# Designs tried in a protein design chat: VHH binders against q9vm92r272to629. Part 1

Scores and structures below are computed, not measured.

Target 1, 358 residues: q9vm92r272to629
Amino acid sequence: LEERMAFIEDYQQTQARSLLLYVREHQPAELISENGTIFSTTLDFALGKVKKMVRHAEHYSLDDARIKPPTPAEIVENQTFMVQSTDVLKSNAKFKVSEKVMAEYARLAGLYLDQIESLRPDYRWDGSRNLWILKPGYQSRGIGIVIRSSLDDILQWTSNNQNKKYIVQKYIERPLLIYRTKFDIRQYMLLTITDTKVSIWTYRDCYLRFSSQEFTMDDLRESIHLTNNSVQKRYKNKTNRDSRLPKNNMWSLDQFKNYLRIMGAPDGSWSKTYNGFKQNLVAVVMASLDETELLQNAFELYGCDFMLDEHYNPILIEINSTPDLSPSTEITARICPMVLKDCIRVVVDLPKNPTAAT
Below, numbering starts at 1 at the first letter of every chain, in headers, positions and changes, except where a header shows other numbers; Kabat numbers aren't used for antibody chains.
ipSAE, averaged over its two directions, is called F for ESMFold2-Fast, E for ESMFold2 and O for OpenDDE. V2 adds 0.75 times the mean of E and O to 0.25 times the DockQ between the complexes of E and O.
Where letters were taken out, [cut] stands.

## First folded at step 1 (VHH)

Design a1 (framework vhh_7sr4_2)
Fold by ESMFold2-Fast, scan of step 1:
Structure a1 (fold): chain B 358 residues (1-358), chain A 122 residues (1-122)
Amino acid sequence: as target 1 above (358 residues)
Amino acid sequence: EVKLVESGGGLVQPGGSLRLSCAASGFTFSSYAMGWYRQTPGKQRDLVADITSGGSTKYGDSVKGRFTISRDNTKNTVYLQMNSLKPEDTAVYYCAADEGYWDSGTYEYDYWGQGTQVTVSS
């Protein structure tokens, strides 16, 4: 399948970037040994892969972006690279090169990573672990989601679970944390078809959902990494978690704004974040309008999940067409009924006040 | 033309009470959500309280239990009853009107009043 080939290529490109990130993040002396088992050809391969990605991104063309099956020689070269780079990243294997040679590789790694990250800002969310999140094709509200780092494990998992039609996505390894704890933001979106016009609405209120324990990349448990309420409600909060976080694992928007003020975030950080939500959601809807099965005088409510980067830029992780509106906390008990009541104003009152909804 | 006119601000001692009023004209008041926001110099406006056309209310964490928002659709007026006032409540208070919390491209409320100064000091 073409999708399988595309995923394998994406995984291998991510592995190359992961190795270069690892080299950039460590001192040259920490990466080398006189008894090292990793060759400089492994670094040459990774640099060449990223350089090719930079050229492709700079000269992007759909005509030139076709993925072709790899040659037998390319398969062997890729397999050798995967083995060697995995030994570095997971087993702390050392390079058998001089410190001066490693320093030059670190310099080149930094240059090429800076270039590709300028062209692909989303790559700044990645770390050196090459982690992927696998989700069932139907919306399960966090149930059945797994995190994998091995290509073989990912391919085996999707093969063994073909009936669930798993979706494979890159895991965001560097999200913004609050008190060392992972969170996401539930943002509601409403689509309306009125007359012959499609309107995209964003709700001005939202809420944050926290993991039950502190964030760490050393442990991939769902209680750390999956912030969905359906996942987190199965876990008790750890006693060593920061006591300023709520026992019910949710913050209102007002509590988040208060946190931003206390932590000295730049003025306008929330406005920037909210405008980013709007831009991301408009872009996704506009890209999908031709495939959307919307009916005249209809509406659809979506729950959209975002994380933030260190600069308060939003990262869209999921759009749910059947959002959970149950009163699971005092926050959702307040917000969810308001969302539904406000939908009546837009859907029912819009025909009476057509210019007011601009 | 939409007009929002705030009144009821002033100087009060800590622990005192004030009631702010916002008189609305130029639109179908009963169909609009109404809110109170406050601003101190050099800072962004913060939500104090909101009330939907149906009467559902929301409050900022710093004012919960002390402030009460209400509306009178027959008088086209929204109120903010402020009890147990603290020095940190000192701000210009603004009235705002919106059809609800959905927005199609604008972040802030469609309509704002001129504001009314509340000063809490001895």
Scores: ipSAE 0.114, ipTM 0.473, lowest interface PAE 3.5, mean pLDDT 80

Design a10 (framework vhh_7sr4_2)
Fold by ESMFold2-Fast, scan of step 1:
Structure a10 (fold): chain B 358 residues (1-358), chain A 124 residues (1-124)
Amino acid sequence: as target 1 above (358 residues)
Amino acid sequence: EVKLVESGGGLVQPGGSLRLSCAASGFTFSDYAMGWYRQTPGKQRDLVADITSGGSTKYGDSVKGRFTISRDNTKNTVYLQMNSLKPEDTAVYYCATGDLYSFLPDEWTSYDYWGQGTQVTVSS
């Protein structure tokens, strides 16, 4: 129950941000009509909800369990907002306000979004569609994953699958694309634990994995949206896909660095990205120390999956404790054996022979 | 804006010495680790030596005892003093720098900024 209420609140907050994002990203004249059916009160509601989120983010404890149940009046207001905002976002309904008034709402939307995004950097990855990814808690590797936009569909899906626990997560709607195609980055991390310290090692090399077809939000198929090899190996590359992308759907780090140079990315973009990987992984490990059973002289290799935003900031997607090290392309055939060899060097050779680390 | 300019390469006889210099600009030099790598045609770049912001040094096994890396933070320059040169040391030598966490080992991170390279030829 409590979990259901927390999710509904998160969905409704996301709807408010989605409406403001939509308003910010369109010209005022495109949003209005003399025959418009949506009133300024819908925008006032969204702005108020985001303002409340800003206040909460400044003073909120770590746990969403602190969310109070809505009053009957709040339930009605939320229902009205959901209907009106959905008509705008999904049915292209227009506002019945002047262009000048709409321009002011667009300005305020930008200010309020900037405020919440400065406090919640993860919100910069959200688009205006309020999409959620549903993952079965008993399966891995992309099997059984679905994408949903409707609150009713999500609640019905989870209710129909009560015997199978599902994880519901926000979908990243604004990833960086390469030649209009979605990708992620596999980054290896080695964790070593002794009775006196925890050491985190990020591998010096990585590789990119591409979707088999062009990115679009109008089609939620897994062949477009799930970049892992277990999903993508089932699909042929589409003819509309840019021919500069590799037939094996992987790029080496050197190929990515060359792409950044050709596209005129700012100097140091890769260094920024790699440092971001390290910061994200250190933060996750440190946050997990209280919940992790630390066994003396333990070690574990992780495969970490990242996407990037338009500014080359990394977005951590998942951490796999049993990463696939089998050769699937020329790139993995080179990298995976090197990772294994270097893990042995760190774990076995370094403690016994300090000079092995040069 | 990161710029690395190598100098000091050339032709030298076996047993001779050369000093390579790398002038750095566009970043706060004293906060970054610096490294020297070398590449022979048909092979990958290999670590010759590196030096942390704090001055700790590390060397490739083939050059230990013969080469010395050093830095001058007032001149934004890293040096490689090469003594007792062998024909096998013939390569293009590259200066490198990158963002490093001081608590992460070098073998698990990469250098992202590279100079143009300078040719060192050891022959009679």
Scores: ipSAE 0.000, ipTM 0.191, lowest interface PAE 11.7, mean pLDDT 78

Design a11 (framework vhh_7sr4_2)
Fold by ESMFold2-Fast, scan of step 1:
Structure a11 (fold): chain B 358 residues (1-358), chain A 124 residues (1-124)
Amino acid sequence: as target 1 above (358 residues)
Amino acid sequence: EVKLVESGGGLVQPGGSLRLSCAASGFTFSSYAMGWYRQTPGKQRDLVADITSGGSTKYGDSVKGRFTISRDNTKNTVYLQMNSLKPEDTAVYYCAAGSPEDLLYWLSQGYDYWGQGTQVTVSS
């Protein structure tokens, strides 16, 4: 099926990038051994994959982007690459090349990664572990979400859970952390459709949600990696967690702005982040309008989840059509009723009285 | 880094005309509402004119019919054409950028970014 083929291709492309990231981030001497079992052909394969991605990204077209079934030769080459690259990434297998040759591959890896990352900035958020997050299509509250690194595990999981129609997404391995702890930002968006136009309304207030434990890639437990309040409510905060983080695992926007000030973030960092939220959401909505039939005189409230990179650029991870508006903390008890009141102003009051918004 | 740079201000006789320009950089200009506000010392900023990303315009009551706001998305510039200038139009004029889609932003601040302002003086 097309979706299965598309995912396998994405997984294999991500594996190639993961190998090059690993090579770029290690000294040549620590990657090689006289008794190494991995040969330069594995690196050649990865570089070739990334070069194809660069060419495709430079000339991207939805009409041209059709995945063809792999040939038998391509299946064998991909299988060989997956085995060898996995030995490097998971078992610390060494390359049987000279240090000078390895240094040249590290240079090329950096060059090729720079090229694809300039065309796909989202790729800078990836690490070398090729992790994927699997979400049930019918749920928006973190229930049933799992993180997997193995292609076979992912395919087995989705086949064993066909009735739940799982969505498979690349896990963001390098998000910004606060006091060594993972967080996301809940941003509300109202979409309105009238006879004359589509309007996107972003709520100017938002809140942060923290995991209950310090971030580590050595442990993939949901208490570390899933920041949804529904997930985190099930866990106690761990004693090794930084005491400056809130016991209820949420920060208001004002608390985040205060953090940015204390940490010496550049002036205007939040304004940059918020404008990035708006740009990301406009882009997603406009892309959806091209392929979706819209009902006139409709409106929908969405909960949008963002992470940030180290430069405070937003990373959109999910848009939820049935956002949780329940008062789970003092922060949500304040913000959620206000969101609902303001939706009424936009949908009901503003069309009848244009000055209602002033 | 967001920058809004106003130009075109100056001294003009009553009944004269001026065209203000605001060059924007550092954000996706075409997605933002752009506006002009003016301020007299000791008073709050008042709306002069506003233009949405889609081109819809709004004017302050005192300037309606005399001023015209327009935008050029290819040049990332918003303009304010001021005709039939009166001494009461004397003020510092500020360029502003924000989102018309942010209801709460419109209610509290109005705009995300502001320029440094340009002086307009209407006198004989």
Scores: ipSAE 0.000, ipTM 0.161, lowest interface PAE 14.0, mean pLDDT 79

Design a12 (framework vhh_7sr4_2; at its last look DockQ between E and O 0.25; V2 from the best seeds 0.00; counts 0 for: pae E 3.3 > 2)
Fold by ESMFold2-Fast, scan of step 1:
Structure a12 (fold): chain B 358 residues (1-358), chain A 125 residues (1-125)
Amino acid sequence: as target 1 above (358 residues)
Amino acid sequence: EVKLVESGGGLVQPGGSLRLSCAASGFTFSTYAMGWYRQTPGKQRDLVADISSGGSTKYGDSVKGRFTISRDNTKNTVYLQMNSLKPEDTAVYYCAKSDTYQPWEVYGSDYFDYWGQGTQVTVSS
């Protein structure tokens, strides 16, 4: 219940940011009409919502962590906002305000978005479509993953599929593309726990997985948006796809480094990306560890999936506790056995428990 | 418990030499790779040199041919011999416990305990 309420709040906050982003990205004259059906109160609501988000991010407290049910008046206000903002974002409805008034709202939208994006850098990856990705809670290798934009569709999907325990995640609408095609990066992580110490190991080699056709937000098909090899191997590459992309839909790290060199990326771009992988993974692991778990001697291999933004900052998508290590392509046939071999080396070469006799 | 103590820094003229030492304790020294990093105020730490448990070495491009990293497992000490010093080598030099084996990089729950306090090297006339 609490999780459902938290998601609804997140969806509504994302809608407010989506409207302000749309306003920021269009000229005032493009947003208005003498026959406009949307009034300034819709923009006031969105600005107020984002300003509350800024204050919450600046002044987080334990008391503020409690989710309170909305009042009947708040429910009506939210419903009205959702209808009006959706008309703007999906049906190109126009505001009935003067160009001067619209320009002032665009200025305020930019100001408030800059404030929240400085506190929440992940918000820079969002577009104005409020898209969410729904994944089954069990490992399915991309099977059963759907993308939805409607709150009602999302809530109905999760209700109709309760046995699958779906995870709902914001879809990354502005990833870095290579030759207009979506990709992700598979990064391996080994976690070792010895007595009171946790060690996080990141593999220095990785590989990229490409979609079988060019990226577009106008079509939500899995062949465009889901880069998993299990999904992509079911689709043939489109004939008008850029010929520089691989037919097996994977690149080695060396091929990606060559791409960065050819396109004139700044020196150290890969180093920046890899350091970002490490920082993201360390933060996630440290946040998830319980003190009692540190008393166990254990090791586990994870497959971590990243996308990049336009500045080569990594965006963590998923951590898989049971990564597929099968030789699905020439690249995985080489890297996966090496990762397993290198896990054994780490485990064998780690210092023995101080209580060990040898 | 992990402790790294650097020594050997100081003031030297361009073209001179210095030898840095790092005394390590609190872990099984011989099984870990050790490294030297340097930092100028306002800049990120840069790798100067590292040495694997097996003795394999790697150097930063700016110091290759001038600096030599070595280790003495009986003394739990890693060394950095710096020759032909230049003004741009002026920095705080940090000893670090790094990766045990290629091809992994490792982070511990006590990450900061794997770094020494640093030693200042100043190259000026």
Scores: ipSAE 0.238, ipTM 0.579, lowest interface PAE 1.9, mean pLDDT 80
Fold by ESMFold2, look of step 2:
Structure a12 (fold): chain B 358 residues (1-358), chain A 125 residues (1-125)
Amino acid sequence: as target 1 above (358 residues)
Amino acid sequence: EVKLVESGGGLVQPGGSLRLSCAASGFTFSTYAMGWYRQTPGKQRDLVADISSGGSTKYGDSVKGRFTISRDNTKNTVYLQMNSLKPEDTAVYYCAKSDTYQPWEVYGSDYFDYWGQGTQVTVSS
């Protein structure tokens, strides 16, 4: 119950931010009508929600330990907000206010969004659609993963599938795209364990995996949104897909670096991205060490999946402890055997190449 | 014991050429990246060029098009061919070996941690 109520609060907070993002993204005249059905109090509620989130984030070290139940009046206010904001976001419903008043709300929306995003940089990855990804709690090879936007649908889905222990995460609505197509990056990580330390090794080569269709938020099909190879094998590339994308839906790292050069990416963009991979993976490993039984003189290879944001910052999606190393394209036919050989070299040379933690 | 020995430095007129060599021993040369750095007194060492175990090269902006790095894995030697030398190229030139096996990076490691004694290059009329 407590998990369910926490999710409902997260969803409502996200809805408030989504509404403000929508207002920021449009001209004030586009949002209003003399026959509008949406009250300005809906915007007041959204601004108040975000202001409360800012106040809470600024006092992080003094956190309140309790979730307080809403009053009946607050329940009605939340419900009214959810109905009206949904009409705006999903049905293009218009506000019944003057253009001058809407322009002031747009200014305030921008200010409050900038403030919360400075405190929570990950919020910059959100859009205005309040989308959530629902994943089964065990490996499914893409089976059973769905993307939903409706609070009621999400709650019903998880109730109908209690035996699968679904995980509900905010969907990343603003990924970096290449030629209008979603991709991820497969990064390999090796853990080696000696009696003196755990070492974290990140492979310098990687590869990209593309979806078979152009990215759109208007269609939530897996062929567009799930870039993993086990899903994309089932689909053929659409004819409207950019011809510069690979037929086999994979790029080498060199192909990606060439793309960055063509697009005029700042010097060092790949180095920044790769360092971000390292930092993300180190943080995850260090967070897990106290809860892990370490076997002496052991090693483990992981397949780590990243997306990028508009500024080439990495977004860690998944760490797979049993990566598929079978060749499926000319790119995996080269890199997968090399990763295996290079793992062996690290393991057999480990006593000759000790490294300090600093 | 890792040992890097530079040679080929000296005095040369502007517009001239020199070829630096670095003889390497004490490690499996073919599996590590190698580099050339240079240092003017009072400043930190600057990258001149590096070369991966597979032969991929990278150059500092001030030397691009004039200098060429190469390696001979059968002789355990890395070279720097320096053409069209300028007075600004005057420095001590150091050969460097990476500390990390090339296909991987390890948490907290530096890229180049082993250095030779250096060889002086002086470009003057």
Scores: ipSAE 0.149, ipTM 0.551, lowest interface PAE 3.3, mean pLDDT 79
Fold by OpenDDE, look of step 2:
Structure a12 (fold): chain B 358 residues (1-358), chain A 125 residues (1-125)
Amino acid sequence: as target 1 above (358 residues)
Amino acid sequence: EVKLVESGGGLVQPGGSLRLSCAASGFTFSTYAMGWYRQTPGKQRDLVADISSGGSTKYGDSVKGRFTISRDNTKNTVYLQMNSLKPEDTAVYYCAKSDTYQPWEVYGSDYFDYWGQGTQVTVSS
């Protein structure tokens, strides 16, 4: 129940940001009509909500633990806002305000969004569609993953599937694309637990996975939005997809680096990305250590999936225990055996010889 | 035979920039981490920056935000872009090669065993 409430709040906050983003990205004249059905109170509500978010981010960590049950009045206000904002975002409903007034709202929207995005850079990846991805908690390989925008749909989905613990995450609506195609990076992480310490190892090599289809938000099919090989192998590459993309929908790290060079990416872009991998993974592992009973004298290999933003910052989207190491492509046929072999260096060689190469 | 040849050093005014290069040969460059160290007479050699085979970077505290290490595996070269140079940056800069293939990175470990001859960097008005 608490988790549900937290989600609802997050959804509503996201909706507010989405509306403001929508307003910022459109010309005022395009957003207004004499016969408009949306009132300025909707914008006021959105601005107020984001302003509150800014305050909280500046002074307090927005911890789920601080979520209080909404008052009846707040519930009604939120409901009204959700309906009206949805009408704008999904049905292009127009505001019944003057152009001058709308321009001011657009200015304020920009201001508040800049503020909150400076405090929460991850919000920059959000779009205006307020999409969420639902993942089964114990399932891997993209099975049962759905993308939804409607709060009611999301809640109903989770309620109807009570036997399956679903993880609900904000869908990244503005990922970095390569040739208009969605991709992610599979990074390996090895966790070792000894009597004396926990060590986090990051693999120096990685590979990219592509969708078989060009990316579009107008179609939410898995063939477009999921990059897992288990999913993509079921689909043919679209004929209109860029010919520079690989047929097997995978790139090696070297191929990606080459792409970065071709694109004129700044020097050190990959280094930035890779360092970001480490930072994210260490943060996640450290955060989990307090909650997890650690098995001594153990190791675990993880497959970590990252997306990138336009500045080549990595976004951690998933950590998989027991990752798929099958030689499904020429890329995985190379890297997967290597990863396994190199795990032995850490798990077997290093304990025998503390100076062993790892 | 492993060879590391540094270049790009010289005299620069405070606030200026230099780019050091280290041309490597005699080993599979792409599989080794590379690094830059600096040393002044009578002092210990200190890490300036290192870069893993995969492109992960580490910097000394005194150079963070001013220096950038990069590598080009196609040219077997590691670079050190030094911006906003200070008199305190005056030293002999050494290129370093890691001792072994290190497919996994772990925090807090240095693995360098081969050094170039060094290039002098002098920051003075």
Scores: ipSAE 0.327, ipTM 0.678, lowest interface PAE 0.7, mean pLDDT 90
ESMFold2 (binder alone), look of step 2: mean pLDDT 79; pTM 0.795

Design a13 (framework vhh_7sr4_2)
Fold by ESMFold2-Fast, scan of step 1:
Structure a13 (fold): chain B 358 residues (1-358), chain A 125 residues (1-125)
Amino acid sequence: as target 1 above (358 residues)
Amino acid sequence: EVKLVESGGGLVQPGGSLRLSCAASGFTFSSYAMGWYRQTPGKQRDLVADITSGGSTKYGDSVKGRFTISRDNTKNTVYLQMNSLKPEDTAVYYCVAGIYDTFLSYETLQEYDYWGQGTQVTVSS
């Protein structure tokens, strides 16, 4: 229940930001009509919602973190806002305001979005579509993943699929693209538990996985949006896809570094990305240690999936506790056996230490 | 007890060269991978170079072609030859010891065991 209420609040906040992003991205004249059906009160509501988000981000407290049941009046206001804003975002409904008034709302939208994005940098990954990705909790390597934009559809889907324990996350609408194509980066992480400590290890090599088609938000097909090899291997690469991308839909780390060099990325861009991987993974592991039970002299290998923003900052998408280690491409045929071999060295050889004390 | 003692650091002009040495004791040196890390002010430690017990080497991207790691198992010493030094190479350099090839394939995200005390390298302009 708490989870449902928290999700609904997050969805509604994202809708408010989506409307303001939409207003910021369009010319005022494109947003208005003399026969418009949407009034300025819808924009006032969105601005007020984002102002509250700014306040909570600036002055976090236990009370501010709690989700309280809305009053009947608040339910009606939220329902009206959702209907009106959805008409704008999905049906191209127009505002019944003057161009000068609309221009002022666009200015305020930009101001408030800049404020919240400075406090929540992850919000820069969001677009105006309020899209959510629903993943089954059983680590199916992309099978059963769906993308939804409707609150009712999301709630119905999770309710109808309770046995699969779906995870609901905001879809990353503004990732870094390579040759107009979506990719993610598979980074392996090893967690070890010894008599003295819990240790976190990252494998020094990684690889990129590409979608079979150019990125577009106009089409939510899995062949465009899901970069898992188990999904992508079912699809042929489209003819309009850049020929510099690999036919097997993977790049080695060296190929990515070469791309950064060719594109004129700043020196140290990969080091920045890799240090970001390490920071993200340490934060996630540390946050989860209090909630998970660990056994002494144990280990677990994780496959961690990252996307990048335009500044080469990593965005952690998923941590898979049963990573696919099959030799599905030339790259995985090389990397995966080494990941396993070197995992044994860390787990068996490092704790043993030559010469063992008597 | 494992002990690592660095030497050879100092002040050098851009384009100059330095050779760092690390004398190891308290373990079977030939069985251990050896490496060099550096710490720049305000940042975490970065791997500069490492060398396996078998002699295979790995280098950080910023030092490839300029630095060379080597080892002498008869003297229990690992070396870092630094050529074409740049101001950005200014850091405290640490010698590290690990077993097998751990330092080549996996990097720990927490503190390492078996570190030297460090030696300062300053590249002035």
Scores: ipSAE 0.122, ipTM 0.481, lowest interface PAE 3.7, mean pLDDT 80

Design a14 (framework vhh_7sr4_2)
Fold by ESMFold2-Fast, scan of step 1:
Structure a14 (fold): chain B 358 residues (1-358), chain A 125 residues (1-125)
Amino acid sequence: as target 1 above (358 residues)
Amino acid sequence: EVKLVESGGGLVQPGGSLRLSCAASGFTFSSYGMGWYRQTPGKQRDLVADIYSGGSTKYGDSVKGRFTISRDNTKNTVYLQMNSLKPEDTAVYYCARELGYDYVWGSYEPAFDYWGQGTQVTVSS
């Protein structure tokens, strides 16, 4: 119940930001009509919601006693906002305000969005569609994954599939694209636990996986939005897809580094990305250690999936404890056996030749 | 196939100098940190020096000021210049490639996966 309430609040906050993003991204004249059915109170609500988010982010954790559940009147206001904002975002409903008033709302929307995005950099990955990705359990290979935009659909889906323990995550609507095509990066991580320490080993080689079609938000098909090879191998590459992308839908790290050089990416972009992988994975492992009791002298290999933003910052999307190590392409046929061999070196060989304690 | 080949070991008198070399092949050398370790029979391996891909270096307390680690990315080679050698420096010296890192109480320390065959350094009169 608490998780359900937290999700509903997150969904509603995302809706407010979605409306303001939509307003910021359109000219005032395009948003209004003399026959408009949406009033300025909808914009006032969204601005108030985002302003509250800015205050909470600036003050960190406030005393929980100061945070109250919504009153019946507030629940009605939230419901009215959801209906009206959805009409704008999904049905192209127009505001019944003057162009001058709409221009002022667009200015305020930009101001408040800039403020919250400075405090929450992850919000820069969001678009105006309020999309969520639903995955069975914590780890998946694209099987059973769905993308939903409706709160009711999401809640019904999770209720109807309780036995599968679905996890609900905000969909990343503005990922970095290569030749207009979505990709992710498979990064391996080995976790070892001994009597004295936890060791996190990030493999220095990785590979990219591409969608079989150009990226578009107008179509939520898995062939566009799910980059897992188990999904993509079922689809033929579309003829309108850039011919520079590989037929087998994978790039080696060297091919990606060459792309970065050709595109004029800043020097050190890959080093920044790789260090970001390490920082994200350490944070996840340390949080897990606080929550769970792990067996001493244990080892686990993980397949970690990342996307990148436009500044080459990594976005962790999934950790798989049973990664596919089968040779699906020439790249995986080379990398996967090396990963397994190197895991044996860390688990078997390194303990025999440890660094002496200082 | 990853291969590390050490050279430059031998017998020297106390106060002498030696330069060890490690020629690397089978991987993108410039992307990896490299290190030198030493081992005396019956004891664990000790870190002598390491050098990160970006050029920053770290030394074991017993060799700091006497030994210098360096690398040449165009030749895929890492070096260890050993000066003012002492009998206590007698050991088998191993070149190693960085695998990743180990999180030890808030610090990230390099961990190594591939080792060379080792080269003997003997310091005696």
Scores: ipSAE 0.000, ipTM 0.209, lowest interface PAE 13.6, mean pLDDT 78

